# VHH binders against q9uj72: the designs that were tried, part 1

No score or structure here was measured in a lab: all are predicted.

Target 1, 324 residues: q9uj72
Amino acid sequence: MFCGDYVQGTIFPAPNFNPIMDAQMLGGALQGFDCDKDMLINILTQRCNAQRMMIAEAYQSMYGRDLIGDMREQLSDHFKDVMAGLMYPPPLYDAHELWHAMKGVGTDENCLIEILASRTNGEIFQMREAYCLQYSNNLQEDIYSETSGHFRDTLMNLVQGTREEGYTDPAMAAQDAMVLWEACQQKTGEHKTMLQMILCNKSYQQLRLVFQEFQNISGQDMVDAINECYDGYFQELLVAIVLCVRDKPAYFAYRLYSAIHDFGFHNKTVIRILIARSEIDLLTIRKRYKERYGKSLFHDIRNFASGHYKKALLAICAGDAEDY
Below, numbering starts at 1 at the first letter of every chain, in headers, positions and changes, except where a header shows other numbers; Kabat numbers aren't used for antibody chains.
F is the ipSAE of ESMFold2-Fast. E and O are both the ipSAE of ESMFold2, at different seeds. Each is the mean of both directions, binder to target and target to binder. V2 is 0.75 times the mean of E and O plus 0.25 times the DockQ between their complexes.
[cut] marks letters that were taken out.

## First folded at step 1 (VHH)

Design a01 (framework vhh_ozoralizumab_d1)
Fold by ESMFold2-Fast, scan of step 1:
Structure a01 (fold): chain B 324 residues (1-324), chain A 121 residues (1-121)
Amino acid sequence: as target 1 above (324 residues)
Amino acid sequence: EVQLVESGGGLVQPGGSLRLSCAASGFTFSDYWMYWVRQAPGKGLEWVSEINSGGSSTKYPDSVKGRFTISRDNAKNTLYLQMNSLRPEDTAVYYCARDRYYDSSGYLDYRGQGTLVTVSS
């Protein structure tokens, strides 16, 4: 059976925090000709994001320099991405990841799916503001320009941040389940729109009732029905929404496992999830990962990463291979 | 329509071997954690083995560890259970089963009709 429902991160505020002292230590580490990477790891992975922001302010005040810029100049490869990533406030980090998903030679649809399917209304609102401030572009307009079809329409719904919250209606759940069943049978554009509106706009609590009623009516699991009836990024986005509704930490455990094993080691995905979830539910993600895959996340990261990059990821993940 | 169809059961003498197969259809087999579970006459459902979506991680209870091996062929949508050194206590209907969610170890939403394994002289 399950051992409780409390979600918890792996990074917490440091006691006896001194941002001036931390800024001085980081300045020394970065200005040394060999760059003390262990010092960067030991400080930045052992402070919460709010404390890292205070360190960056102290660094700017003390040295007249941008900490993130100095780290990008001195560091390289994936280690640079981890250290710089830790220095972003969460809304700005989401905005950063979405910007880079869309401004390359192609679009990273999996990054768009992961962020937009998993974020709360408040997180969506904050990331839209951060995106506008940082990039002088409208997030909604960029998503519209970079995507198409029902995939676009679904992302445009999610980026509005208007999901219903906190209410359940069993009678409506039965009706919505019938709509979803008809959508899977008919598969027209109108039905895809109805499916989108239900999955994007109903509360998580309501959708759990809808999925139960769907099973009663159709004899199928909602994910199985979507996989049989739809394809492409639209199908992947709908599945991601269903998985987040059922258990968001388990969705991230699945994404991490796939990034490490099924598709090779996808560094950007591993880095993004570890950083973004470190103060929310990464400890719960670790528990789901161990329960589902039989190996700890710590063990798998240790086996696939190396050097200071490995040390940084393991510090964010916390614990060790024997933690159960 | 999700279908799981087991085969390969039969009567074997103690110490014998059998290989069970489970043909999966109606869903993306490679996305799901799969299980073998069994039910002896008049008893409850007992977990026998589990395998992750990619086939790289497996688990067994002590009762079958070292004797049974679970494997999968995602290209063929097929789950296998190799059973060696069979004992009378292994007599049961064997079911392949699918995890309902990507989050639950042992929460099963579909199982097949089962295949009977009888270990007796």
Scores: ipSAE 0.000, ipTM 0.118, lowest interface PAE 19.0, mean pLDDT 85

Design a02 (framework vhh_ozoralizumab_d1)
Fold by ESMFold2-Fast, scan of step 1:
Structure a02 (fold): chain B 324 residues (1-324), chain A 121 residues (1-121)
Amino acid sequence: as target 1 above (324 residues)
Amino acid sequence: EVQLVESGGGLVQPGGSLRLSCAASGFTFSSYWMYWVRQAPGKGLEWVSEISSGGSITKYPDSVKGRFTISRDNAKNTLYLQMNSLRPEDTAVYYCAKGPRYSYGLEFDYRGQGTLVTVSS
């Protein structure tokens, strides 16, 4: 179908919200004889992020303590990461994940690709501000120092948050498709620069026309052409951009499938995507996941995770009988 | 203004011990997770240890586990790192660091000036 980009999350604002009552229940859960992890899950996964921020303020007023700090003290491992992750405002969570990707031992290029290839201009602007305020460092400067080559140049373009918006131009789409085709044939540094300028700067609507024109002239899918012509993280970043333009929920379904099934089950990626997408398009991601992989995301999380960690992820993911 | 001031670094023979201290000011020390990180010459930052706000949870990478112990005294606004069985590869500048207000895992928004630890014969 040529229909619009209707998407739906899994977490919604609670209609009868009382932040003082929720803060008291969380205080009891964390300070009781046995930490009531089910209470933490039931409250935090059933409130939107704005409501969780109000709960944290009420908790601070009531107990003189930091809710995230108390959770970190009582919780451990991946369950701690899920509960604490839910407490970040979305721009700050993106900033947090990018900081961890760059300031730990080595660099997590797949995290940089996932966030910078998928976020809108507004989201990029907000995460840059959050990063600067939280870490007293410039996000652009840290990306520059941690990366190199055409991969760096592409990330530096994306982090500007200056992608075109608005109207389409079919004639320009045909011209841009010819440039992309030549870039795949010649593969010089100048052609790599032209390629990333088109993919990073043209609107999503315009790029969909460009990809259609590219298939008409080359006889090849844009992703297949990139995979044939380029390599390394530059290739992976370009592919991520194309997949996001084509179907962003399907890109996240692909990332989740890879994190669950490939190379030792990457918990950080599963946690990040479920939390970051919970109020945006996680329900749509679940639909793409089942369509592409034959099993529901709910089923795979249930088989991969255990204990309260499993309960928390399943609560964020949600699901009904038809998803199984 | 947040300040973290490290002390206790110096020269030590392999197999020796050192205790690092970090004096914190300008924030409510007892409300924040604290970290020790190090940087060897020509290398990136390496996480060494973390401690919860109340001191009940501590974590270490395998490279220092069993040899290093992190602790804190919230009444004195002081963080400590006891380093035992030191090796030449432990030679680095050691930084005291605080996490942001809403943090989990290894992350920090401020670090001190650092204190040099040199382990050599």
Scores: ipSAE 0.000, ipTM 0.163, lowest interface PAE 17.2, mean pLDDT 86

Design a03 (framework vhh_ozoralizumab_d1)
Fold by ESMFold2-Fast, scan of step 1:
Structure a03 (fold): chain B 324 residues (1-324), chain A 122 residues (1-122)
Amino acid sequence: as target 1 above (324 residues)
Amino acid sequence: EVQLVESGGGLVQPGGSLRLSCAASGFTFSNYAMYWVRQAPGKGLEWVSEISGSGGRTKYPDSVKGRFTISRDNAKNTLYLQMNSLRPEDTAVYYCARVKSYGWYPLAFDIRGQGTLVTVSS
């Protein structure tokens, strides 16, 4: 089912779907002498998330066992993360990623930025509910406890999920652009609060007008101005919001390129984006990636990943190396 | 106002090396990511390297990774590209560039200079 929007995913509902047959094949794959990882890939990457949920229910009915639990027991490393990740409903997967970003030795601020800057009001509401139910903690309280300063204040605004939707107002856009310009020059607490209120609460259509007006009055791109005036995770979060407003698929292409090519390599980010965007705009992300970087996402995945992990990521990404 | 002036190109044999320079003026150089892009005869623009404003992060496509090194001297407002193990397919006009909208898609390169020609032949 596609709307009139031109963004497109890579995973679609399978025709002639039989969850009982799929559950039986997965049970055989997991309980066999050698785990049939190709069978797991071929089934789970070629069913939409709703169909995977029906397979999990059929699996429970047939075997009296949890499919995700059995996969976690039989699989290891990044391949395990991919297969298990496909089995989460989207809001629960976002909750899962945010929980793991905040628990343990440190905080993965880039994961917080990626999810909270990119999700819609509906997605934010659903992930907060999923987080509370799954972890018996409030997402808002955990963000507050793990972060600080203007970075925290901005994330706390975004996690409310109360961004305006719909109409544009050119006069207000001109006024808001002046506020942003003044915030870049003065950098007071009041100006940072006004900047947060504008970037977190105005609609995407309105913010595009604000950014255009900002360029007209300042002679400078909004991202360039933020990079000159701010630093740290606060700066990175503000940039992420601007990039998502301009072209959300291009933001995810940027995040994927960074995750693949940074010295430390961040497999969790690649896995998260491919799974989370597979039914939304991953095909559009692939196009932005090729256009921006000259190499396809398919080629770069082939170069850094190996084995069944590589096969799984490429199956989610879809397409051929020669097409890119 | 904003100026980018490339230099250092020339004729080299396969396996040779060249160092390109770009003199930047009219903007706060250290606050902008900088790019090298090239255009081979009869081909489109190809991105060949990127460096962050601080110089702390660099990125390369696989076609030049391990052979090309981008660097910058923010005190001198100068961008460099060290090219080693040059191949005939590296023949192109090389431009240094800023982007018109940093991080935006598609990348709209702000090319100001005439470029510098690199010819790799025996």
Scores: ipSAE 0.000, ipTM 0.159, lowest interface PAE 16.1, mean pLDDT 85

Design a04 (framework vhh_ozoralizumab_d1)
Fold by ESMFold2-Fast, scan of step 1:
Structure a04 (fold): chain B 324 residues (1-324), chain A 122 residues (1-122)
Amino acid sequence: as target 1 above (324 residues)
Amino acid sequence: EVQLVESGGGLVQPGGSLRLSCAASGFTFRDYYMYWVRQAPGKGLEWVSEISSSGSTIKYPDSVKGRFTISRDNAKNTLYLQMNSLRPEDTAVYYCAKDLEYWGSGRPFDYRGQGTLVTVSS
């Protein structure tokens, strides 16, 4: 099965694909006196994830070794993270990112927010299964242990993957908007619970109606209201949910812009978004990025990164004629 | 087309006050976070103040906190910066800036106006 069904991404199935030949070329690149990083980039960024999985299987059959393991051994720094990241099936990559967000030094709350606020019910379910398989641990239990308060309660709701789909009820939207308005005015624990239940459980189509009714009732944008009434990671998580409901590619464009232009250049976030969105909506993200920021994502990556790391990111990003 | 027109700059003595204005057009002003940013001679761009679309959330860096006040009039599509207790180090070109995002990302300062020069000198 191919990875290219109705995607607005930048990576598509390669024609005339030969996984045995690709595995042999990668083996030569990794086992030679000089690690041929250009060969790794040229192959791995120009195959879809399903094809990369076939390459990994051919590599294991041919060499009796794990391709990801060999790349981690031979490569270093951010280039290693990009090449290894491309070799993960999407649910396992999400599980990998969440594990390291919680089990590394401190907790990376922004990674938890980004993944759990943006993934569909199907993606959440597959991610939980991948996490259990890979780490022999329950994703829900780890989130509970690493987080607290209303932030935890909201993440626990999202990780269940039980968001309603496909229905629209204008009368309910008006009622839910009133509840959200009261939650912003009163700000009690019970109101915070009702607010997160609405944002986590209603369908995206329903929430768009709720946000419109909220504007009519309050005279205020939903994001502005949240920013003025709440704080901390709870506020950031609620905002992420609203932004994903409105325009998920624009949310990722915002995350990329912030990661590139924040002090220290948040490499992990850039790598994660480019890889995770490459076969879904990265082309749409590029368009939102240029529309909003006046510069292409290609231009900013070129200025942010260097060497083979830069080449790899640019190959994943891929420009169209308007970006170059 | 998005237009931002700053005014109110000039020469002022240390300890003096100035009020800057920014007239906005070509977009729905009330929906956007707005910013004042400045650029001193030979220096990079420095964020001075931000205000949410409704005007309820306001932030300042420590360098101007307590001295500068940002405000907006959504009915008039106008942004203001009241500057008090001015210091020589406040000398800069001041720019009105619109966020590229509705929610106030705080960093993409595009659609900046032409600027207004503030000189603080004795």
Scores: ipSAE 0.000, ipTM 0.148, lowest interface PAE 18.0, mean pLDDT 84

Design a05 (framework vhh_ozoralizumab_d1)
Fold by ESMFold2-Fast, scan of step 1:
Structure a05 (fold): chain B 324 residues (1-324), chain A 123 residues (1-123)
Amino acid sequence: as target 1 above (324 residues)
Amino acid sequence: EVQLVESGGGLVQPGGSLRLSCAASGFTFSTYWMYWVRQAPGKGLEWVSEIKEGGSETKYPDSVKGRFTISRDNAKNTLYLQMNSLRPEDTAVYYCARGGYDFLTGYRAMDVRGQGTLVTVSS
């Protein structure tokens, strides 16, 4: 089987791009008697992030004003969150989401899990830099302060951004699978440490071999074994890592499905995933969503969101209205 | 519109018992995990109990295990918390909450909470 992971986003650079014209149209939309929300959607969802940054620069030059600030002042609720979210460079958006996951009432552990379990070494390094620059604090220190136990230890490992890359080693995979099997039998703190070190530090390609060898030794799927042997946020984080290793777009499809159907429509999670994945793999996520759940992401968003907020999410999704 | 209305709170002496009720409306109660959470004066929210959709599974933290019992009547859209052997440290506002258990990740999420009912345990 060919070792590769071809993925596709839904947002691409616009042809014949004119940042001055776009900035002028946005200025007119925001400063009018009634805010032209359709104009905001039509421009911002049809430009890549680099182009949106150029628009913000042109807006500042033309009006002496901050585009993001003006949008936050004129817009409200979830629509505001979508439009403002599109204006963040990806590392800064990750940093923004992590900050708000830890500075609200309690901690949003699902946000921490989603971002830290799914991001590459390069993405983790860039988000740590963005977090430090924006909030004048270290991401690692805030994670340590807001979390505890083996959950904390696992997040602290992931935030280092030191996952191995390179050639697979079948002999090492068999050995690592034995360690994971022993961790499921003994369940000591030391075994939990060995388990998280394997899942956080081995390459995705290597871990796929480890999971195969684990199945051969234990007779169990890796996710099933984790669910039987562990609990709490530690269990949830380990499961997220395994799902990302197997099929990262499918993990995000699952996260979107959960956010839309479990306990109502979780707006922050839907907004975050659509924006963060729009230029990476959102088209692939959309395909996994339909394959797994039988209905399109477009269909589900249309059913649960409303107004200009719905229009904005559907524009980012860029999916067909066809269902089934 | 989704509503959760708690009742049954009041003043009780240490060692006493109290039964809380939560009336649910505006959603299909039988399809949701339900929770009891509490907030003591000057403290954060503390999870007290949970119950699966059909009532087949219940869970408690060590602080209340053996003393509190969660139950539900899906025909009446009502959640209950039977509290026995009450202690002064059980003094709190008790909230009924709707949520679910994500079996793929093991996460417990709460999306709707009632207004709460005050339980005071004192002599």
Scores: ipSAE 0.000, ipTM 0.141, lowest interface PAE 17.7, mean pLDDT 85

Design a06 (framework vhh_ozoralizumab_d1)
Fold by ESMFold2-Fast, scan of step 1:
Structure a06 (fold): chain B 324 residues (1-324), chain A 123 residues (1-123)
Amino acid sequence: as target 1 above (324 residues)
Amino acid sequence: EVQLVESGGGLVQPGGSLRLSCAASGFTFDDYAMYWVRQAPGKGLEWVSEISWSGGSIKYPDSVKGRFTISRDNAKNTLYLQMNSLRPEDTAVYYCAKAHTYYPSGQYHFDSRGQGTLVTVSS
């Protein structure tokens, strides 16, 4: 059952927007003797992505240079990743993150899970186009070559972008719940295939009914059952799908919490989620984070990050440590 | 890897007192609400108390309110349950439980519990 979710971002279109003036300020910040990092933060975190694209166009016209390239050359470390990341249209940013997850050092399976489990049909279609245009490779073929087993099969299903939308069927939900319960008991390859087909292809509204029926039949929460019955990246992917279906902002709050509290490894995850969700549901993610973990996202970022990197993340996140 | 280890259970006479402890490891203890839950012989799980991450918010069901006190020591990663005026009906295995990682508070749903400690109230 879906009765409407209200979600809200933290970044909105700036009033009285002047892309030429913003491009001049950024040019001065990057090409001056000292790089004015506060100017970069103050402008780029306070414009929506469409406005940042207009600034990049004005910068190219004015200086004959690429704004993203100039930022990558002048900035370093995680601050560079934040500022450059803000300059990507959302489908291209998803494509960028997926390409680096597969073609970088090792494979970042958690990045593949996060993006492919959470994106809508439209977002998946647009990221596949962006990936092909930017990297001259098919996203589907790269996922297939970099992954294996039931994890691969599940990602291949999600990347098709063919999840059902629309009507609910309570009788079918009861039947699907029985299939999921049997899959948890038997754990054969065919049962894993049936499980992923249900989780990847049924609408979010339908899956909410399936999860309720599963609890009635099995006596277990769907996430708890998956955690007991499966392992590895396949288990993590199935859990991510269930969490997104139930409360997508809460899923991102969980991902942020995990990234912040692990040993310095997951800066890229914090950056990716804050940027990707800034105009969609980041304010809602902040509320789920505080409700679940007791401390604000702002408070935890303040403790985790430092310098201009910290300032940039806090500006994207918005709010105060006193939203505690 | 979340680990919760309960201790302090035993046999007590009606009207007696016990203090249960739970040693937590494998997660950031002071980021999670914690619960005590119990299971009487032949019955389902019953929640006994809830305490927020800071210790600033505490809840009890009417069955134990005024008799039991939950507390936590975040510096020691330890949860406590002080049980006073014990009754035969309090006989149960008592479990320390961690609030669910994925879902907001306000539910008695948890994702991890210890092995339990037996409390028997009998003469």
Scores: ipSAE 0.000, ipTM 0.232, lowest interface PAE 15.0, mean pLDDT 86

Design a07 (framework vhh_ozoralizumab_d1)
Fold by ESMFold2-Fast, scan of step 1:
Structure a07 (fold): chain B 324 residues (1-324), chain A 122 residues (1-122)
Amino acid sequence: as target 1 above (324 residues)
Amino acid sequence: EVQLVESGGGLVQPGGSLRLSCAASGFTFSSYDMYWVRQAPGKGLEWVSEISTGGGSTKYPDSVKGRFTISRDNAKNTLYLQMNSLRPEDTAVYYCARLGEWELPRYYFDYRGQGTLVTVSS
């Protein structure tokens, strides 16, 4: 958890933090005839995740009760999902989202794509461990059983968490770009395998060089080429990888815009991205969103959501109120 | 139990207008995004319109954008669809719908009732 460099979150460690006082305020908010939802929002969105974990510990010590359980009992709908989601350590939250993407009727392939295409090697490792501990199942085995084809093969590669890091090779980048171009022309199963091996295994620095060489050879942007040459979830996964390599905050801005403006409002996706990115790059995501779409994320959330759900999302987003 | 009862369909000439209504009961209407979907003869379900819980945000596919307007009255637990400039291609049974469970794909609809038939012809 931190803020730095070109990327910045919206949630930071609170100064003068007192977990006992916060636990007491939350206990009071959850008691009585009507739950004080504004108090829950004001406290939990103004503490980093590590601090929320300390509050949960203080709550258990003070009341002999589970804070997350009490909140789930008192809250409902999307507001419950937001408040409960804030209480998860990041690798466990990723594991939770992946579990629910694969359980029940059907699979949420877009959730699998978003998480597995965007997480670092370290995040993948921690997520796999959290998944095993929480659900007594192997994440890799569940992905294999719930997916198929080249989409499955690509996800299985990503979930290994073994992407190369560092060193760039211009000669190899030119060669890999030629392979990608031929894959777009031929579109065989072997070419799809070569394409996913390059996109999943090369370092981000190397792939940026590959994409530049691809444009020089084909006269076409890598994303445009993939969109013209492939289809289905395999195509969507490949595009997600390319977008993350180029500008990960811009990828999340794209995902938020799609979730808000596409059919069905995709509330779970909005909640997941705001929570998962709040301490990493959500401020940078807000900037990309406004630059690309002309309206702020704040403006669109105000139109998308209502009630305490809206208040909670806006508190996590933390800015761009001037756009209203 | 969730119950959605559609009304307002009928026969109309091309270029005409109709207003559909949906009376909702058995759930907290104001807590759900609501949808209009249609099924043309021999076709699958097609999304027609979507409205947020508070009514502040609406969405339409290009096929009906500018012609159809969705609205809701949370106090009356009622959803509406104003259809203008109707075309023969709009002929379908229209259903009021809500999303099912949170863990399900966003295209899963839970609806009750008979739907309302809209026929656009001379």
Scores: ipSAE 0.000, ipTM 0.323, lowest interface PAE 13.7, mean pLDDT 85

Design a08 (framework vhh_ozoralizumab_d1)
Fold by ESMFold2-Fast, scan of step 1:
Structure a08 (fold): chain B 324 residues (1-324), chain A 124 residues (1-124)
Amino acid sequence: as target 1 above (324 residues)
Amino acid sequence: EVQLVESGGGLVQPGGSLRLSCAASGFTFSHYWMYWVRQAPGKGLEWVSEINPSGSSTKYPDSVKGRFTISRDNAKNTLYLQMNSLRPEDTAVYYCATDKGLRYFEWPNAFDIRGQGTLVTVSS
């Protein structure tokens, strides 16, 4: 039994699934003089993404209409964002979030950090293709145009999707740890380049050895050292990579806590993480959240959100305030 | 079907110039980053130059900076490498390449696309 590597989502394939029946129920909910939002929540949050795609196909066949389009017409604000978000295949949802992070008002650097620091090689490759097909723009070109400096160089490395996989080398880990320690002392452009090359290109298993060796050599935690040595979005990106390597669900718990409690109250971040992680590790994220912050994610969402928006987020989150 | 076909290689004296071309087909050329990479006899692959989809941004390693220029014609689906002040150590097979990626998010296979290469020999 490998307890430490076990992760779980909160949304699972529905048993006895009937996409025609679900499409008919959704059609009734959307075509009434008043939209039945509870019906939308009860169906769409209790089907996996593949099943939601089948429902959309059945809806198109039955009504000659686009389900997402009808929902966007009938719904508003954050509730619309949640329901529409559930209808995207995961690579397309990542592409959608990245495009809006760069083509909206200003640049949402924290969205770029979250997605590019956390996604696997396969997820990066699929995301680039979805972005190209959906927006007729190259993801790498848009990142280059919207960012600058060492922050840009690090994101450009991550978007290549060429991180080493599976291989470990203890001798190289010791060598890389020395390079990281020197980078924290010298802080030159060359050292920043070496630092980002190590963090972006070595496998997660290899980097865990590097971080252990770094602590043995320096007497400091890798995150603490980065926080003392660097600033701005470059610092935040490096920290995000380290946190993802150590415990990716804990990184998302941190992001959710920050979005709910920090200045600005970032609704889009809460929506994005809940949807993107619902079928991967959201249950594990909930466990990390309660362990670290003392309150359940359910409790904090219930206090943060209201109305049908609250109901939708809680349905995706699942559980209750007294659990994790 | 994706194809990359390099041409323009040959024998040239030190200090001379060559222009390489790469004809791309089977994909939307204007949407992809393009690269020139080379392999000298008995050595590994070495990155030579890169260009973004629109052609507005280029990068080079120090070994060729100031001597080589990458460019593209998206209307003709063609990539170019202008090589000036050639040195014996530039002798290699030159390959046109594009980024690793999936055709569609629903397809399980990623692809790395590289052409057959064109030989450049720099000697007296």
Scores: ipSAE 0.000, ipTM 0.114, lowest interface PAE 18.9, mean pLDDT 84

